# VH-VL binders against q9nrl2r1430to1533, part 143

Target 1, 104 residues: q9nrl2r1430to1533
Amino acid sequence: GGVHELSAFEQLVVELVRHDDSWPFLKLVSKIQVPDYYDIIKKPIALNIIREKVNKCEYKLASEFIDDIELMFSNCFEYNPRNTSEAKAGTRLQAFFHIQAQKL
Below, E stands for the ipSAE of ESMFold2; O stands for the ipSAE of OpenDDE; V2 stands for 0.75 times the mean of E and O plus 0.25 times the DockQ between their complexes.

## First folded at step 9 (VH-VL)

Design q94 (framework fv_nezutatug; at its last look DockQ between E and O 0.62; V2 from the best seeds 0.00; counts 0 for: pae E 4.7 > 2)
Fold by ESMFold2, look of step 9:
Structure q94 (fold): chain C 104 residues (1-104), chain A 121 residues (1-121), chain B 107 residues (1-107)
Amino acid sequence: as target 1 above (104 residues)
Amino acid sequence: QVQLQESGPGLVKPSQTLSLTCTVSGGSISSGYSWHWIRQHPGKGLEWIGSIYYSGRTDYNPSLKSLVTISADTSKNQFSLKLSSVTAADTAVYYCARSTYKGTRYYFDYWGQGTTVTVSS
Amino acid sequence: DIQMTQSPSSVSASVGDRVTITCKASQSISSWVAWYQQKPGKAPEPLIYAASSLQSGVPSRFSGSGSGTDFTLTISSLQPEDFATYYCQQADSFPLTFGQGTKLEIK
């Protein structure tokens, strides 16, 4: 919502980007490299896009910001089979996010 | 059409490192597919060894993780297997294989012809 | 790790017979099973993916079914070229695992 929520959203996105397990989530998955991704994942989202939405004040409620972050993880778990490096990274980053999100 | 071909020594001494190379033709290992090593023990079923993804990321069978290394040389369109400290239990036919895109899960649509490796003194 | 248990371990059948091979997973894998045919001295050949989807070029006498833990491969009318060993493979989770195989022989 307001200016202090925008600062909190930005700080949280920065913390996610800094995390070692952010590598699958930094940018949208390449259509050229992964041609079937967009046949499976209908609402693609990534940290760079979420950060841009924060910068443009597109989140009116904290729940909208949280929903985009959770969508990002849900997409990872839908596309990637269990115990793959991507799915493991998603699990660890999501756990980190849940801890940090308590501060919102 | 994609083709895979294994190469490497057929005889390896115990405690040495088994080293195999898979040469891919008719497609690029830099594509979004994943590239796997699978072995078949005499008179037994198939065992997945591990994989390398186009990004260079690897995943290994936990039973072999400390002993196995899979790597790629994109300039030669090859990926390789190194299995250290081999014993007679590592005697098998070794296959390289391509998995389909992850959206259809790990389904091996192309296999090499296989290479027999014997571990013997 | 997910264990895949095939049955029977072998079957003797005649040309024209209907053959069913089962595969049971030690935990739910949704529909993420593949089936392969392997002839002696050859690499496995893909038949079925995602439990029931036929690989391109596979004859329609092959079919797959199942979800969860129980899966079947059916050959509706056995042909001479179908005598081989068949493997199921779970594709849901690493490590990828295979059934122990079912050898289909001429009676």
Scores: ipSAE 0.204, ipTM 0.766, lowest interface PAE 4.7, mean pLDDT 90
Fold by OpenDDE, look of step 9:
Structure q94 (fold): chain C 104 residues (1-104), chain A 121 residues (1-121), chain B 107 residues (1-107)
Amino acid sequence: as target 1 above (104 residues)
Amino acid sequence: QVQLQESGPGLVKPSQTLSLTCTVSGGSISSGYSWHWIRQHPGKGLEWIGSIYYSGRTDYNPSLKSLVTISADTSKNQFSLKLSSVTAADTAVYYCARSTYKGTRYYFDYWGQGTTVTVSS
Amino acid sequence: DIQMTQSPSSVSASVGDRVTITCKASQSISSWVAWYQQKPGKAPEPLIYAASSLQSGVPSRFSGSGSGTDFTLTISSLQPEDFATYYCQQADSFPLTFGQGTKLEIK
């Protein structure tokens, strides 16, 4: 295929995925590996899901995109105790996101 | 039914390294869950030492982080604790434990029987 | 770190009594509390998780309640096998921390 310019949402998702602290968020949590996750988290989401929604043009407003990203972090902080590796990664990545989101 | 069992020397000299191993049966440590070391000083409460996850990542109690190493040997279905530069304060019953997956974060549903480690010259 | 303070440190009771043990967190921890029972020479055994959920196999005379900072473990009618030391634990924040314990003794 050809190369085309990424939208602002696409570019931000790429930057989030490439971030060192993206590892907890790249894909949905495995129910096999974490059996109780979906008993606690009712609206699971991950960067690959958000990327798919961007590719399908499902976000009409920046606020909708931001809401899904914030949901992703909210889920992380809901399930993981503070000061865990996951929570720490989430805190750093969210800070990065908040800076980048100002450009939207 | 998952079972955990601690093993290692019951006596360690001061300044040496305490080494313990937890052997897990009835389940694979690499398939999921988190695996923990907890100790109990004589007549005292419980202290969480650290954890290793099925992914191999670790978290440590900050009070012990500089001295603690937790590792896993998936081929043997074991995970281990090393505590360096021990003192009398490290005398305790050491437990390995598994986390539970019942709508909570980290609490411990299965425990080893515990092994007593005494630090003495 | 989050401190978990249990009260009382010890309690004497008789078979058939209603016993209440409390645990106070140094800050709000939602419902991320577990309770354990430990008998001499044995490992702790789980009783309650998520503040009020009964662990499988635990008798219904055990119950837990609370949210935020104040939590309670209740034994509705004490049985001989219930004399032991009980611990609360918070799962809100690392490092994971336990209460200092409550020793339940026979009167």
Scores: ipSAE 0.192, ipTM 0.784, lowest interface PAE 2.2, mean pLDDT 93
ESMFold2 (binder alone), look of step 9: mean pLDDT 92; pTM 0.946

Design q95 (framework fv_nezutatug; at its last look DockQ between E and O 0.68; V2 from the best seeds 0.00; counts 0 for: pae E 5.1 > 2)
Fold by ESMFold2, look of step 9:
Structure q95 (fold): chain C 104 residues (1-104), chain A 121 residues (1-121), chain B 107 residues (1-107)
Amino acid sequence: as target 1 above (104 residues)
Amino acid sequence: QVQLQESGPGLVKPSQTLSLTCTVSGGSISSGYSWHWIRQHPGKGLEWIGSIYYSGRTDYNPSLKSLVTISADTSKNQFSLKLSSVTAADTAVYYCARSTYRGSRYYFDYWGQGTTVTVSS
Amino acid sequence: DIQMTQSPSSVSASVGDRVTITCKASESISSWVAWYQQKPGKAPEPLIYAASSLQSGVPSRFSGSGSGTDFTLTISSLQPEDFATYYCQQADSFPLTFGQGTKLEIK
């Protein structure tokens, strides 16, 4: 059951954080450094927030966890044009996530 | 008002490295903008060379086959272009420019005056 | 690479004329086109961003339109100071690319 899901979520988040392409996703984007980000991205999320939600057992279904991870990538692709360093990192990390998520 | 000014040699010999510096005033290169090099060939149009983001990340035109390095010196509020192994095809007016935030996509709202670089023996 | 093709390569028009310059992208770039004016001996200056948004300080006789692959720059009533070369630029993805330019000469 539920214990297996929580352990799997934590393991997957740790693997995402350790990945070399995680750098755009570790924390929420700074409004000071990127003033227009929150005008465009209405549901911001980052790995540190997802990890905290796992630690607090806020995900009741695997689909809720997967939806937050996919939202994180969707925000990256919405804000950053194709072929930027951030979008490329997002593409590679998302591919890694899809491979790891098959193990859930 | 943000101002950009190119500096560097106007004449470079073939096979040498072209080095240019852009000095930014009236704004910080550490802001969320992207900072770019663009050149204009006499018989050709404008060509984007590459960019550096305030974080230090870079993107380069693949057509230059990794001959380009763009770097920043935050303490001097400058960013620089190095283009190695130049040929006569690299003769152009070189501009530095600022691009708006990525969410607003890449258009160049401020340009330097341009500096003419001639590659000749 | 996204190729930007401008038409015409040159145009000759009289003061007061309406002038239209077109730009076609080789693939969809949504609305992410910019237009620049360049006078002899000077750097390009921004006119239009995001296909239709007028840059601050640009006269209202300049306008832009289009989406997807087809974009236009219009000067509604040509003035003598408008003779210049005009460039479109796709602003969507790297490498950033420009049209070949349109030289506007007043008759």
Scores: ipSAE 0.065, ipTM 0.717, lowest interface PAE 5.1, mean pLDDT 89
Fold by OpenDDE, look of step 9:
Parts: structure tokens; C-alpha cells; sequence
Structure q95 (fold): chain C 104 residues (1-104), chain A 121 residues (1-121), chain B 107 residues (1-107)
């Protein structure tokens, strides 16, 4: 394949994935490893899902893209106790996202 | 039926390292659960020390973080606690416990019988 | 850290009595509370999780209620085997913390 310029959404997803605090968000939570996750979280989402939606051009507005990213973080804070590694990572990554999202 | 059992020296000298092992049977520590150390000083309440997860990640009580190391040996289905530079304040019954994701939170559903560790010269 | 304050620290009761133990959190913790029973020389055993959900195998005379900062454990009709120390625990925030305990003694 050849090199092409990434869209703003694509670029931001790449930056989120590369961030040190992305590990809780890279892919959907395993039902086997977290048995009750999907009983609590009704709209699961992860960076790989968001990346796929970007690739399929499903986001027509920046607000739609931002909503999915915020949903990802809200799921994290809903399920995980405060001050857990996951919650702390989410807090830092969300702060990073908010800065980057200003460019959209 | 999952079972946990603590093992290790019951006597440790001050400034030395307390080392305990929890042996788990009836279930794998590589499953979707979390594994914890909790202690109880004589006549006192319960204090959470730290946790290790199936992924190998750890979380520690900030009051003890600098002194605590929790590790796992999946081949032996064990996880361990090391507490360095112990003092008399570390004398306690030490429990290992399992927690499941129930209601999206950590509740301790299975406990070891506990092992008494005394810090004394 | 979130502090869990139990009351009373000790209570004397008789078989057949209704007993209520309270736990107050230093801040709102939704319903993320567990209750444990501990007998002398034994490990704690779970009774209640998520403030009001009964652990499997626990007698129905045990119940839990509350949300926010105030939580209660109730034993509707005290049995001889219920004399023990009870602890609440918050699961809302790390570090996980316990109440100081309530010792339920025979009157």
C-alpha cells in the first residue's frame, strides 16, 4: 500500500491509540474476562470500533465523532471504581483528547 | 469450589521483608477475577493492601505502595506479597482473597483462612 | 480516602431480636457497599454486595439497604450463630476501605 494523508479523525484516533494510557480502550472488553460488563454497559465502544467507523466514513460531523469518544470514556468511569488504574488512565487520555479535539 | 490458602513465615524481624504466598485451587488466577491481599492488625479492622489482576497489573494501597510488591506465578497458580522494611505496625493476620466483577465493583467473595505474621526482634 | 464509619461499635442483643447496624461514608458512594461477617479466629465472609444484594447461601434474615452515604445491615430475627463482628466496605474508590467493625454480643 501507499502512504496517504490521514483525515483529522484518523489522525486523532492514531494519536489516542499511541498514547500510553490507551490500553483500557484499544478493544472491546472481553465478556469472558469481565462477566458482568455488558450487563452494566449498554453501549460498549472502543478505539478499534471508532477507527473502523472513521474508515467507513460513518462520521459526518465532528460532534458525532466526539460523542463516541466521550461515550468510551463515560463507560470507563461508569464501570471502574475511582482511582483505579483504568479510571486514572481514562482521565489522562480524556484530557489529552479534549486538547486535540479543539483542532477539529 | 475455589479455595485460597496463605503460607509463609509467621515471624519476621524488624527491617526485614515479609513474604507470603497465596495458593489458589479450584480455579485459575489467570481467569477473569482479581486477587487481593488484606490484613487485620490485632483487635483492629481490615486494611486492603493491594491487588493483582489476571493481566498482571497491580494496584496498591497508597499508604503502603512504596513498600509492597505483589506478583503472580501462573504456572503454580499462586500470587505473592512482599512487604519490605517491616515494623511492629505490620503485625497482623494476612488474608488473600478473590474478588469478582459484581455490580462493576470489587467485592471479596472468597478468602483464605489467614496467616498470622508477627514482627518482633 | 473514603472513610466508612460504623455504628454502633458494639451492640448487645438477644436471640430473636431485630438488629440494625449502620455505616456512614465520608462522601457519596452510590450503592457500592458490601457487608461481611467475621467470627473469632476466622476470615470474613460476605453477606451483602451492592448495598442490598444478598450473597448466595446467606440466610434471608440478613438484608442491606441504603445509597449515597448512609447504609444499613439488618438482621430481622437474631440467631445464635449471628453473634460476630460485622464490617462494611466501600467499593466505589481506591483504596478500598472498611468500616471499623461492629461487634454483636449476647445480652
Amino acid sequence: as target 1 above (104 residues)
Amino acid sequence: QVQLQESGPGLVKPSQTLSLTCTVSGGSISSGYSWHWIRQHPGKGLEWIGSIYYSGRTDYNPSLKSLVTISADTSKNQFSLKLSSVTAADTAVYYCARSTYRGSRYYFDYWGQGTTVTVSS
Amino acid sequence: DIQMTQSPSSVSASVGDRVTITCKASESISSWVAWYQQKPGKAPEPLIYAASSLQSGVPSRFSGSGSGTDFTLTISSLQPEDFATYYCQQADSFPLTFGQGTKLEIK
Scores: ipSAE 0.322, ipTM 0.818, lowest interface PAE 1.4, mean pLDDT 94
ESMFold2 (binder alone), look of step 9: mean pLDDT 91; pTM 0.940

Design q96 (framework fv_nezutatug; at its last look DockQ between E and O 0.03; V2 from the best seeds 0.00; counts 0 for: pae E 10.0 > 2, placed apart)
Fold by OpenDDE, look of step 9:
Structure q96 (fold): chain C 104 residues (1-104), chain A 121 residues (1-121), chain B 107 residues (1-107)
Amino acid sequence: as target 1 above (104 residues)
Amino acid sequence: QVQLQESGPGLVKPSQTLSLTCTVSGGSISSGYSWHWIRQHPGKGLEWIGYIYYSGRTDYNPSLKSLVTISADTSKNQFSLKLSSVTAADTAVYYCARSTYKGSRYYFDYWGQGTTVTVSS
Amino acid sequence: DIQMTQSPSSVSASVGDRVTITCKASQSISSWVAWYQQKPGKAPEPLIYAASSLQSGVPSRFSGSGSGTDFTLTISSLQPEDFATYYCQQADSFPLTFGQGTKLEIK
């Protein structure tokens, strides 16, 4: 039960969450507020879900972690028109992620 | 059913700020969807101005971004448009509209009747 | 910005005619196109979304087709109430943009 250093995955999730462009990705989209979202997006995911999976050590490979992050972005680009605030934020955050992921 | 109604002054002097309000009934602006302003010059097509999302986030047409502010008052179930430094080019019928989520894209299913705004000295 | 160019700008037709209106996008926009009908002094009303899906309550004589850059709105048999101005709209990217309109007039 001692204090331990954050894993690479934990650290990266922290950095993603703290990024200015993380706001579209912090939590799952509300079905009430976006009624058709889950009719279109079949594998919804968000940073809070990914963080939870990291905390539960569900990622055994870096590729699994990366796949979930990429899924998060692909969902964003699938649902949102281009040049929306969400899409722009996603583009910038994804670029940031790709740089940081090189360390994994 | 959802209804939208524009209100505000029909005459604005050049260089002043155009201010319009859209009152929504039959549905809450805070429950979802996106709420848009669109205008139409006399005898011309339609120009999208911008919108406010249920979260309060806004996006504007880049051609008008520096001059446009869209806000919402959830307590009154209203959202508003402010367009600063108006010129004769801003004379138009102004519509407020609600966007659907059909196809995960912005289509306009409900419109106000429109309000005419004339910019003249 | 994505430009939507409609053709023709105006068309004269008779009741019972088949009418086709075209909208061309300046770049590929998949199927993210809507069509609206506007009558004088009224707000636009939605007809089609996602290029080919009819809005609820729209008569079946209206149909939409196309993908990529070329889209069409077709009225199979024109009715008196169909004389109006029609607009296409792209929903692919911000800013949202409309065609310049097609005025359908009685011959």
Scores: ipSAE 0.295, ipTM 0.813, lowest interface PAE 1.7, mean pLDDT 93
Fold by ESMFold2, look of step 9:
Structure q96 (fold): chain C 104 residues (1-104), chain A 121 residues (1-121), chain B 107 residues (1-107)
Amino acid sequence: as target 1 above (104 residues)
Amino acid sequence: QVQLQESGPGLVKPSQTLSLTCTVSGGSISSGYSWHWIRQHPGKGLEWIGYIYYSGRTDYNPSLKSLVTISADTSKNQFSLKLSSVTAADTAVYYCARSTYKGSRYYFDYWGQGTTVTVSS
Amino acid sequence: DIQMTQSPSSVSASVGDRVTITCKASQSISSWVAWYQQKPGKAPEPLIYAASSLQSGVPSRFSGSGSGTDFTLTISSLQPEDFATYYCQQADSFPLTFGQGTKLEIK
């Protein structure tokens, strides 16, 4: 919701971007570098897009913001086998996110 | 608050197809969660049937795989179960449920109220 | 398929008692177990995930432990609202499977 929740969304996104394990999630996956990604992942999203949506006040409820963050992790786990560095980074960043989301 | 509600016929004849729909409110089925069907047999435990991801990908209990179809209608915020060739063994309470990614494992945080399905002549 | 075997099938207890319910997996599943409470006429409700992590809003008298094949749910001081059926669920691999349940009854 309100102006205070939008500031909290911004603060949380900044914390996620600063996290050491954010590297797979900063920008959308390149179709050139990963040709089959968009055949598998139909709702791509990344931290830069979520940050832009926060800046544009596109989230009306905290649940909408949380759902976009969880979609980001779900895409990572769907595309990447569990033993990859991408999936491991996703697991650690998601755990961090769950702690930070208590502040909403 | 996310809420799930099952709907469909309570009585189905043997050899027919059971069709159930789960309506999701307070959240989007297109979110990054997975959406499951689970049934509970009379006086017995719970049995996982399968799930659908927002992408349309599914996975089913191998014991039911040739008989089960799970689908989604994002415009109605619904997902559905079809179970073909039912027998009396398919009599159960059917639940829809949402699973969260907690350490990349499937745990069910929201459940529908359940709908009783009886397979009988 | 991983079978989850709960014991006992039923337990009778009084308010204030310490109650322990066990769940045994047919093969090692690390810590990937959840526990649910189901009251009559209601859907299951989550209690514990990852063997020992308490679901948000669940009273601290509930605790879980175990790894590998042997898992326990403990209620440290039974309350009137805790009379219900309890299920374990493995989350290690598909198909996801549940224990048969343990009915906790008034003594």
Scores: ipSAE 0.008, ipTM 0.628, lowest interface PAE 10.0, mean pLDDT 88
ESMFold2 (binder alone), look of step 9: mean pLDDT 91; pTM 0.940

Design q97 (framework fv_nezutatug; at its last look DockQ between E and O 0.87; V2 from the best seeds 0.00; counts 0 for: pae E 4.8 > 2)
Fold by OpenDDE, look of step 9:
Structure q97 (fold): chain C 104 residues (1-104), chain A 121 residues (1-121), chain B 107 residues (1-107)
Amino acid sequence: as target 1 above (104 residues)
Amino acid sequence: QVQLQESGPGLVKPSQTLSLTCTVSGGSISSGYSWHWIRQHPGKGLEWIGSIYFSGRTDYNPSLKSLVTISADTSKNQFSLKLSSVTAADTAVYYCARSTYKGSRYYFDYWGQGTTVTVSS
Amino acid sequence: DIQMTQSPSSVSASVGDRVTITCKASESISSWVAWYQQKPGKAPEPLIYAASSLQSGVPSRFSGSGSGTDFTLTISSLQPEDFATYYCQQADSFPLTFGQGTKLEIK
């Protein structure tokens, strides 16, 4: 049920945050440091935001949770050139997520 | 206005380490942007060597990765290039450059004047 | 790595001429292309970014176009100060790579 799903979401977020490739995704991009980021990315999101949504029980379906995680990766690949450290980290973390998400 | 200037020995012996420093003025290297080394062999095109970001993270050209180290000294507002085990193929004009995020991509908007490094015994 | 192939390698032209330089990418790179001008003994200077956006301070006689694999730099009416070597650069993928250059010489 909902409690088990919530626990599963929480656990998965913890695992994502602890992953070595989570560093591009831990918090929202700084507008000061990356001035044009929010001109390009219209739906910014990060693991800390997703964690908050999980804590507030805003995800009623696993698909909603998965959509936000995929959005996070999509933003990364949209903004960063291919084969950058960010893109590579995103690719690896997304692969990890896809494996873990099968358990949801 | 931001300015970049390369400095270092113009002559390096084979198998030694090439060391260059880029001094940045008119802006802080820790405030943002990305900072790059690019070289140009005599009569040839341009080759991107690597980058250091305001966060301190680095990216390198895979063709040179094993031999290249880029670092930053924020207290001096400088970033440096070390290229080990140099050969004649490393003879080039070396440029430091800045890139800003324009359309989420790296374009080099400010360049140093370049410094010539010759590898010779 | 993505290869950028410029054509021609060299071109001779006269003041007032229209000049077009082409850059072909080995794979689709959207519009992530910059153009630079380099004069002898000087560092490259940016002209165009994102394939068609003119860098601040660059004369309007310079323009860029293209998407995917084929890109062009055009000088509508060549001026004496435009004789130089021009480079394209792709910003789509690491490692960042440049074209081999096009030397624009006076006829």
Scores: ipSAE 0.489, ipTM 0.862, lowest interface PAE 0.8, mean pLDDT 94
Fold by ESMFold2, look of step 9:
Structure q97 (fold): chain C 104 residues (1-104), chain A 121 residues (1-121), chain B 107 residues (1-107)
Amino acid sequence: as target 1 above (104 residues)
Amino acid sequence: QVQLQESGPGLVKPSQTLSLTCTVSGGSISSGYSWHWIRQHPGKGLEWIGSIYFSGRTDYNPSLKSLVTISADTSKNQFSLKLSSVTAADTAVYYCARSTYKGSRYYFDYWGQGTTVTVSS
Amino acid sequence: DIQMTQSPSSVSASVGDRVTITCKASESISSWVAWYQQKPGKAPEPLIYAASSLQSGVPSRFSGSGSGTDFTLTISSLQPEDFATYYCQQADSFPLTFGQGTKLEIK
């Protein structure tokens, strides 16, 4: 909605990008390098896309913003086997997100 | 047709570093697959050592602690294994293998022929 | 780590027999199991992935089934070239782990 909501979404996404475990989530997975990714993951999303959606005021409710962030983690856990570097990073970043999202 | 071939010394002394190389032909190691080292112990069967992705990221078997390093040389289309501080327990046939993400999981579709490594004085 | 326990450790069978090999996971791994055949002096070769999907070029007498913790590899009408050691592998979690193997021998 208003200016304060956009500022809160921006602050949260910046905190996620700064986190050491953000590396699997910064950009969309390359279809050329990982062709089967998009056979499995039907709604791809990444932090750079979420940040652009915040900048363009595309989130009207906090729930819409939270849904995209949770979708990002859900995609990671669906695609990657447990205890891979990607899945472990996702678990840690999601825990961080849950703490920060209490402020919304 | 993808082919993998292991190379390296067959005899290594205890406490030394085991160094093996896998040469890939008929495909690129940068092509979106993951590349693995697996060893087969006499009497103990198959053990996954670790993997390197086309991106350069690695995952290692925790049982090998920080003794293992897997790296890639894209210009030579090779990936390598280093295992430090070897003991007799590291005597095995070492395989390199490729896997794809079929349904988000790792299955080994191409294997090298294997190379026997003996750790002995 | 997910432990994969195969049974039996060895099987003696005749050509034409139906052979079943089982693999039990220490925790649920959904359907994320592969099966491999290894002949003496050679690398393992893929047979089955995702519990029941046949690898390209593998004869239809091989089949796999199971979900959760209990998985089977079945060979209908055993052929002479099927005498080998068979391994299951879980693909659900790192470290990737294998069963200890089942040696299939001619009787």
Scores: ipSAE 0.145, ipTM 0.768, lowest interface PAE 4.8, mean pLDDT 89
ESMFold2 (binder alone), look of step 9: mean pLDDT 91; pTM 0.943

